VH-VL binders against p56860. Designs and how they scored, part 11

Target 1, 255 residues: p56860
Amino acid sequence: MMTAEVRTPEQGGGPLTTEPRAPRSAPGHADASAPAFGPETDPRDIIRWALAAHPDLLMPSAFNLNGVVLLDLAAQAGYRGEVVFVDTGYHFPETLATRDRLESRYPELTFVTLNAGASPDDGQTPPDLYASDPDACCAARKVDPLQRYLKEQGPSALLNARSRDQASTRADIPFVEEGGARRRVNPLAHWTREQLEAYAAEHDLPVNPLYFDGFLSIGCWPCTRAVKPGEDARAGRWAGKGKTECGLWQGENKL

## First folded at step 4 (VH-VL)

Design e2 (framework fv_barzolvolimab)
Fold by ESMFold2-Fast, scan of step 4:
Structure e2 (fold): chain C 255 residues (1-255), chain A 119 residues (1-119), chain B 107 residues (1-107)
Amino acid sequence: as target 1 above (255 residues)
Amino acid sequence: QVQLVQSGAEVKKPGASVKLSCKASGYTFTSYYINWVRQAPGKGLEWIARINPSSGNTYYNEKFKGRATLTADKSTSTAYMQLSSLRSEDTAVYFCARHAYSGYDLDYWGQGTTVTVSS
Amino acid sequence: DIVMTQSPSSLSASVGDRVTITCKASQGISSYVAWYQQKPGKAPKALIYSASSLQSGVPDRFTGSGSGTDFTLTISSLQPEDFADYFCQQYNSYPLTFGGGTKVEIK
C-alpha cells in the first residue's frame, strides 16, 4: 500500500497522519529555454533557472551523497518545494536516519515519504521477489510509488542529483533533459565524487555513514555491498545481476 | 567486555603538541567509528572529531580543523588524536568514545586522558 | 550548530524521589537525543539513545521521552548510585553537541 507521509519541524520530524495530497493546479509556468550551462556553472545558478522556468519543480531523493549535496545547494538557491523519498521497506537504518537528520536541518523544505508497504518481519532475509525478479521488486517498491505520486502532482520538471561521475550509463547526461513525461534538471551533472565529498564535509552535511564503510552507492540492503578499489561506484548495487540502474531512468520509466 | 583504554596524563607548554591514544578491545575495531570529546575542568562536553578506523576517513568540528589530526592503526586496534599549537584553553580531560552501530550516539567511552597546558 | 539547553543546572533530592531533567534543542532534531550519566572522575556512561530507548544493562527506573525540540530524562525512584551529573546530547547533525549538564546531589 502506498501512502504519503509529510513531516514538519513543529512535530519534531516524526511521521504525520496525512491525507493524500491534492493534485497540483495546472501550471502556467514560464516558457524559458535552457541557457548554455558549462563546466564553470555554479549548480545554484542552474537551480535558480529551473525554479524560474518551473515554479512547480519537485526533487526526488534517495538521500545518497549526491542527493544530500543537491538538497543543501537547492535550499541556498531558494528551493522551497517538496523533497520526495520512497521508503521501499528495505532501506538500511542508516538511510532512514539520514533522511530524518535532513528533515530537521532543512525546516524550510517539505519532506514527503511515500511508503511502499511493510518490510519482512526479520529484516535479515532478502525478499523472495528480489531474489526471483529484482526488476519487478524495484518497480513495485520504488518506481511505481514514485511514478504514481508524480502523476498525481503533475510537476513540469524534476530536480535530480545525478552526476556524470556515478556510472557509465550517466557519463553523458546533460544539465537539462527533454522528453519523457517531464523535464529533468541535473545541476550536479559536472561534479565529481571528490567535489561532492569535499562539499559535504565543508558544510557539515548529514552523510549516510555507510559511505565511509566502503559503500560507494547505497540502495536496499538485499543487493548492496561494499565496492572494491577500482570498481565503478554503482558496482555494489545489484551485485551479480548485470544491472546498474533501477527502472526510474530506463526506457518507458524515464521520469 | 567492550573496552577503550586511553594513554596517561600529559603536561605541556603553550605551543606544544600532544598525541593521545585509545586502544580498543572486546569488539571488531574496524566496524565502529571512534570519536574524540573533551571536558574542561568543571565544564561540559565538547565534540572534537570522528574517525572511521576501517577507511581512515575523518570528520572534524570546525573549531578544531587544522589543529586536531585523527589516525587509527588497525594492527593494534588503536585510535590516536594529535592536537597541535596548544593553548591554556586546551586544558581538559580528553575522551575517546565509540559511535553505536545504529546511530551517532556514543555507547562506550574511554576513561579519559588529562592534558594540562600551562606556562 | 545545534544548541542544547539543559535544566536545571543542579538539584537536590532524596533516595526514592522522582527526578526530572529537561533538555531543549535550538532546532528540531526528531528523536536523535542520547542521555549520559557521569560520576566524579569518571567517563560518561550511556543511558538512553533515540530519545526513549534504554541502553543494555541500564535499570528501567530511567526513562527518556520527547521529540522535536523538548526532551526529558526521568528517574522514577532515585537510588544511592544515581547521584551524578547527567548530560543530554543531540546526534541529528555534526558537530555533536551536549547540554550543559545537571548535577543531582544528596539533600
Scores: ipSAE 0.000, ipTM 0.407, lowest interface PAE 16.4, mean pLDDT 77

Design e3 (framework fv_barzolvolimab)
Fold by ESMFold2-Fast, scan of step 4:
Structure e3 (fold): chain C 255 residues (1-255), chain A 119 residues (1-119), chain B 107 residues (1-107)
Amino acid sequence: as target 1 above (255 residues)
Amino acid sequence: QVQLVQSGAEVKKPGASVKLSCKASGYTFTSYYINWVRQAPGKGLEWIARINPSSGNTYYNEKFKGRATLTADKSTSTAYMQLSSLRSEDTAVYFCARKSYSGYDLDYWGQGTTVTVSS
Amino acid sequence: DIVMTQSPSSLSASVGDRVTITCKASQGISSYVAWYQQKPGKAPKALIYSASSLQSGVPDRFTGSGSGTDFTLTISSLQPEDFADYFCQQYNSYPLTFGGGTKVEIK
């Protein structure tokens, strides 16, 4: 169903492995209060607070612009936890190449790749599942593998790269979200696309090259297109399908 | 050592097509985009198109869409550009160039192929 | 399309001179600018990427600066091998576009 491939930091032996990490501490606690974060708060200060409150913090990432910027800021703030990527089998080659560049640049971090199972090219994955039922395909190849891993590891919080200017549905996301199985921390909630681009360029970060082809929000290739000038950054996701989120942040699938 | 080696000079008549090659070595061919850029005598550099050699996915400058066709052969690590319906204004040196590691700047260039369009 | 306006079109200089070339984008392009050197009969050679990052193997007398819309390439002490054409290029969005070029000639 799902196989975990672990990239261990140099201190931990460094090679890619298929054995999963030992389970994390029990999830959730409500005793750590978030400070008052505002529009001038350095994301690194939010991350440092999150690390102190949640030593078992994990960072899921799809390695889009926001994810790459967050990863660099997190490493600077002392994050040494897992960076968790779901290999749905439908990623652009550029996305996988970006992941490989990030693994090389941040040897102090552990990169975990969750495999959803068979490649779509092996004939065992339904040929047009993304086209005919994008919700079911998203659940089977991204949401379910990630949720199983998170239940197995049991982190008390997640570090997410969401920002308020990405979509109307994200306009009011707080820096710290309570509820559900675990806390969610959004250090980049207040950063604009322009600030993210400037930061990435200034620090020579490996940005997914599809971003410069108009793919402002990058997901799986069957359901991602370049946005038109003036469109919402997530307008290219699920084009013609009537949805803007994969389900990670909705209802019972919310992480 | 990264190298991009291009095919030799071409002389074509108006209305003809030309197909240029760009052979890559010294890196993983499928991991980097190949761009095509031309330079007419006395004029500046003009970007034509790019290809992702891994997928075959292309993106064209609107000015060249319908006349330029980019392809790549993974087995020979060779990128190709075909330009059809040639006009005298297509007389130029044509370069292939590799997209860099982390951006869309062009870090390695082929030596160029001169294409002359004359009757 | 983003238009890159480069100036001057040509300049005359002596060995040891400080040379500055400017490039202006028609809209904000953050730091997504590269600079190239081209000698007669040869392909362009990458000098600078991300507005100010030096390409591997390029002498440190070449310096790039700027962000947003205004960018500069500076050669702090011109050498005989630096007499060439120079081009800026934006890579903020497609189509990729280049400046008109600056010819650096012997005085």
Scores: ipSAE 0.006, ipTM 0.405, lowest interface PAE 15.8, mean pLDDT 78

Design e4 (framework fv_barzolvolimab)
Fold by ESMFold2-Fast, scan of step 4:
Structure e4 (fold): chain C 255 residues (1-255), chain A 119 residues (1-119), chain B 107 residues (1-107)
Amino acid sequence: as target 1 above (255 residues)
Amino acid sequence: QVQLVQSGAEVKKPGASVKLSCKASGYTFTSYYINWVRQAPGKGLEWIARINPSSGNTYYNEKFKGRATLTADKSTSTAYMQLSSLRSEDTAVYFCARHGYSGYDLDYWGQGTTVTVSS
Amino acid sequence: DIVMTQSPSSLSASVGDRVTITCKASQGISSYVAWYQQKPGKAPKALIYSASSLQSGVPDRFTGSGSGTDFTLTISSLQPEDFADYFCQQYDSYPLTFGGGTKVEIK
């Protein structure tokens, strides 16, 4: 029931006609337990398994490097579901431009922008809440809209772009997380930043230009700074606030 | 080359309104917010408002809410600011400035438009 | 509103001098500070963003530092073209606010 801006797939267009991609391998455990994945598992095999087990799979994305790489791998693996983005009213213009470039490159996917055209002054949330209470701002502008949409759509699983290399809090994430309202699948859990960057370069993927300025983890502009050499990729998020994760992936309200 | 070119100087009477323009070139107009900032003679910089040229969404400094109106025309890559109910303290140079690559720093500025309010 | 207190309001210096300008925020703003140079009759020119990142085309004698509430702009070896006004700006919170400015004058 949420209002959303939707960019549906075009049947043909762009420099090349897009053909439907068949999965490379058949799923082993459709509607069953996750198989054993390891450090050499191709992320596309994890995605194909997830699609077979969860045909209603959705992919939330903030279009950071991990998200862009996951999107390309998912499209190759046969993903044709929704890519869900929350417009918080505080995104860098580069993030919105990157979304537009991705919509153009992946006409086979449906892009959903929740609260499209959001403003810092939404009449409901104080405009400077991010400065005084970043957790409350994240909950109101990102977590709550996404949780409402997921409740309405009811996917049995989410496809996430998290990797163990991003932060100490992510060092032990499994390929498949159980618990909460739905299963979460992390096909890139075992990939390093170096592997992600090499993949993006090799495939000429649209990467947010802020990465060239040291923004390795990009969120809303009030809560994001460039990281210093050798810093954790998420060190720029909520700098000075003692926070490294949005409530999206924490505690009992996991998505 | 990124450029913001502003309209020419204006002289207005108290109570009048003024509409200033800011024409962008050298980048994708809809990908960056346009901010408006003023500077009274010999004084500091004061932020007025910003517009998202893609959506038309605006955010105003409370001091200017109700008097300033921002608009943008995608077809001409031009941003506008109208300021109504002019007072003598509105005498200033008015700048438009693009939002930066790294956030809400203002990385490119127009040359400024002088607005003089006198009876 | 976040108040940016800039000091000094003016200073006199000679070519070759090291110049330091300080900016203090009324609350924590992480690294969301930019610095601008303004010459008489001209628009401000961006120098620094994210407290310490140099804008394209700006000489490396300009450096920014600081986080939280205390920020500094340093010019390591002042050149004739550096005599100007300098402003800090926070972009942590709306409304965007500027420091009062520092005039760098010939001694």
Scores: ipSAE 0.000, ipTM 0.408, lowest interface PAE 15.7, mean pLDDT 78

Design e5 (framework fv_barzolvolimab)
Fold by ESMFold2-Fast, scan of step 4:
Structure e5 (fold): chain C 255 residues (1-255), chain A 119 residues (1-119), chain B 107 residues (1-107)
Amino acid sequence: as target 1 above (255 residues)
Amino acid sequence: QVQLVQSGAEVKKPGASVKLSCKASGYTFTSYYINWVRQAPGKGLEWIARINPSSGNTYYNEKFKGRATLTADKSTSTAYMQLSSLRSEDTAVYFCARHGYEGYDLDYWGQGTTVTVSS
Amino acid sequence: DIVMTQSPSSLSASVGDRVTITCKASQGISSYVAWYQQKPGKAPKALIYSASSLQSGVPDRFTGSGSGTDFTLTISSLQPEDFADYFCQQYNSYPLTFGGGTKVEIK
C-alpha cells in the first residue's frame, strides 16, 4: 500500500493534489537513436535531446548532490515533467528539509512524493524489518512503490542523476541505456564530484547538509554512514551488508 | 590506532547534572555513530542512546529520553553525554562505544567513567 | 523492547574445558547478535558479531552460532585468560539490549 502527494506549479499551474497523475496510454519516442555524446557535451543538451525523444520523461530523485544538480540543469533545459521522490519513512530530517527547499525553489516543476504507507514511528526508531532484512525493507519501502508508480505512469524513459565516478559499478554507464521496460538517460555520467560540487556552490543549490559531513551518498539512517577517505561515494550505503546498489539498479534493464 | 578516551571520575549530589566526554582518535570521527552504555555496580549493561556525530541526530532509550542529552563536537572529535536530575540509582560506570563498521554491533569501547551520586 | 535471556548466570570450569553460554531473544532477530568479554574493572571487548563472525584479533577457540531466537557462544579448550564475564547483545532494533551476563570462574 502507497499514497502520493503532488505539487504542481502554483503560478497558473493549478491546485495542489494528493494523487498521482493519471497513467499515460502510450510511451513517447522510445525508438529514437541517441546522438554521440562525449566528455565535453553539456548535460543540458543531453536533457533537451531526451525531452524531444521522450515527452513523457520522468525524473526519480533521492535529492543527493547529483539529484539536486540534475534537477537544476533539467529545469534550465525546459524539463517540466514529474520529479518523483519515495518517502520510505526512514529519511534523515536533513533529506526531507532538502526536498522542501527544492519544491520551493522550483515551483515550475511537479513534485510527486510516494508514501510507502504509514510512517513506522517518530522518525527515530528503525523498523524491525529494516534491521532484520534490509533487502525486504528496501523492496517494500522504496523499490516496490517506485516500480508500481512507473508501471502506472508508463514513461518511455527516465532521467537519472548517476555519474561514473560514484562507484565502481557505475564506472561504465553510458549517457543513454537502451532496452528493458524503458530507456534510461544519464546526463551527468561524465561529471566528476568536483564539478558537481562547484556547480552546486556557484548556483547556490540546496544541498543536503550531511553531504559536507562525509555522507556522500545519503540513504535511510539504518544503513548510511559517512565515507572514509579513499572510499567510493556509495561505500557508506548498506555498511556491513555487502551492498553498493539497491535492487532497482541490479542487472541490465531493471527499470 | 582507534581509541576512545573518556573523561575522569565524577562525584555528584542528588539533583545535579553531569557531563561526560569521549574523545575519538585514529579514525574519521563523523563516519561512525557513538553510543553510550552504563553498568551499575554488580549489574549488566544498559544502553542509553546514540548520536550521529556528523548531523547531531540522536536516538534515546525511552528510559533516558527526558534526562540524557547527547552532543558531538566535530572540531575536537569529542562526543558528550549530559545526564540531569541525578539519583543514587544513576551511580554506575558510563561507557562510550562506536558502532561497528559491519553494522550496529559495538566494536570499540572507551575505558569508562565512574559516576557516583551520593549525599 | 527485545529481551535477551542469557544462561547460565555463572559457571565454573577448568583450563582445557569446553564452555557453552546461551542467549535467547524474546523475538526473532535473524543473526544480529554480538558477544563481548569483560574482565574486572575494564570495558567490554568485542568477540563476535553477526552471530558467528569472529572479530579481528580474537582467538579461534571462540565460536558463535545460532539464528532467530537461540544463540550460543562456545569456548573450546578454555585458557587462563578466558576467565571473565560474557555478554550477548542484540542489534536487530533499538533500543540495543544485552543479556544478563555469564561469569566464567576457575574451578
Scores: ipSAE 0.000, ipTM 0.398, lowest interface PAE 18.2, mean pLDDT 76

Design e6 (framework fv_barzolvolimab)
Fold by ESMFold2-Fast, scan of step 4:
Structure e6 (fold): chain C 255 residues (1-255), chain A 119 residues (1-119), chain B 107 residues (1-107)
Amino acid sequence: as target 1 above (255 residues)
Amino acid sequence: QVQLVQSGAEVKKPGASVKLSCKASGYTFTTYYINWVRQAPGKGLEWIARINPSSGNTYYNEKFKGRATLTADKSTSTAYMQLSSLRSEDTAVYFCARHGYSGYDLDYWGQGTTVTVSS
Amino acid sequence: DIVMTQSPSSLSASVGDRVTITCKASQGISSYVAWYQQKPGKAPKALIYSASSLQSGVPDRFTGSGSGTDFTLTISSLQPEDFADYFCQQYNSYPLTFGGGTKVEIK
C-alpha cells in the first residue's frame, strides 16, 4: 500500500480544557436509537445527531456533487473528523483539482488521501484490469485500501453522501443503516439532484467541472462517460459493463 | 473503424474567419469529447478547446477564448471549429481529436486541415 | 499552465537501437500522461495513455513509465517505421499541454 497523504487544520494555541475524544476503535452503537427523520429534516440535524451518537464518525468521499454538498453541510454542522479519499490512479484530473479546491476551502477539516500519487501501473495491479475485470480493479484500487483504513481507524459509523434518487439501487436507503461493524448515515438520502445543484450554486461550492459537460455521475475515467439528455445520471458509470454500483456498498464489500 | 475526417485546406486574409469541420464515424458520436489542436509549421502541438457533442458544452484554452467557437451537429456526427479575427500567427495545421475511453488522452485524430493566413 | 519539458529535442539512431525519450512536468500530474507519434505530413498517432498503458494496435516494443513529474517513453528495438517525431501530453489539468517534441532520425 502506498503512503497516505494527510492535510490537517492549523493547530490553535488558545486555552482549552476538554475530555479526551472517544476512541476511534469504539464499536458500533446499535443500542442508540435514531430519531424519526423525515422528508423535511435538515441534513445538518441528521449530521449533528450522528456526531453526538458517534464522536468517531468518518466521511469517505469521492468528491462528486453529493460529496461536495455533504462536506459543506457537515462543516456547518460541526463535523471536524476526517474526509477520506482514495487515489485509485484512475481519477479525472478535474476530480483531483476539485479535491485540492475543497482542501483550500475547508481548512478546519482533515483530508486524508489514501495511496496518494497512485498510478495505473503500480507494478501490482494490471494496468488494463479496469477493462477485463472492473470489479477486481475497483476492489484492489478503491475498496481494499478504504477497508484497510477503516479497519485500522475503527469508526463506529460512516457519514455517506448517498441519495435515493442517484440510482435504482439506492432508492430505499434509510437515513441510518444498521448492521455489520458500523452504522452508515445518509444525511442526503431524501435530497434530489435538483436540490443538490441549487445548493451548490447558491453557496458557490467547488464542484467538478465535468458536471457541466454531461457527466452526471463521476467516478474513475475508464468507467465514466457523459450521459445523454434524459438518461439516468448513473448511466455513464461502467458503460457497457452491466454495472451501476461499485462493490463498495454491495454484499461482501459493504462498509 | 473509428475515423475523423476533416474539411479541406483554407487560405484566408488577416481579419477573416474560418470554419473547419470534423466528421466522425465508427462509434457513437455523443459519447466522446472532440478536441481541437493546432500545429504551426515546424512547431509543437497547441490545444485549443474541446466540446461535448451530447450537450454542446465547451471548454476553451484561455488563449483562444473569444476567437474560437466550437459546435457539434449530432444529426451528421460533425464537430466544427470557427476561428475569427485571423492573424498570420494562426497559420497552422488544425486537428480534431477524440478523447479516449480512458478520458483526456487523444486516441483518434483527424488528418488535419491546413489554414494559411496571408495578405 | 503545466509546462511539459521534453528531451532530447532530437536524436539519431539505427534500426535495432533502444531509444529513450523523457518528459518532465512543471508540477505533479500523477500518471496523466499520453505519448504520440507523428510522421511528416500526418496526424499524431496515440501510443500510450495513463503513462504506461499501451493503446490498442501499438507494438509492444513501445513502453511508457513514470509518475508524478518524470516520464519516459522507451522503444526497445527501433524499427524503420519508428523514425518520427514523438510528443508527450499531460491531461492532469486544463489547458492540455504538450512537450516540445523529439525527432528520432536515421543515423
Scores: ipSAE 0.000, ipTM 0.407, lowest interface PAE 16.4, mean pLDDT 78

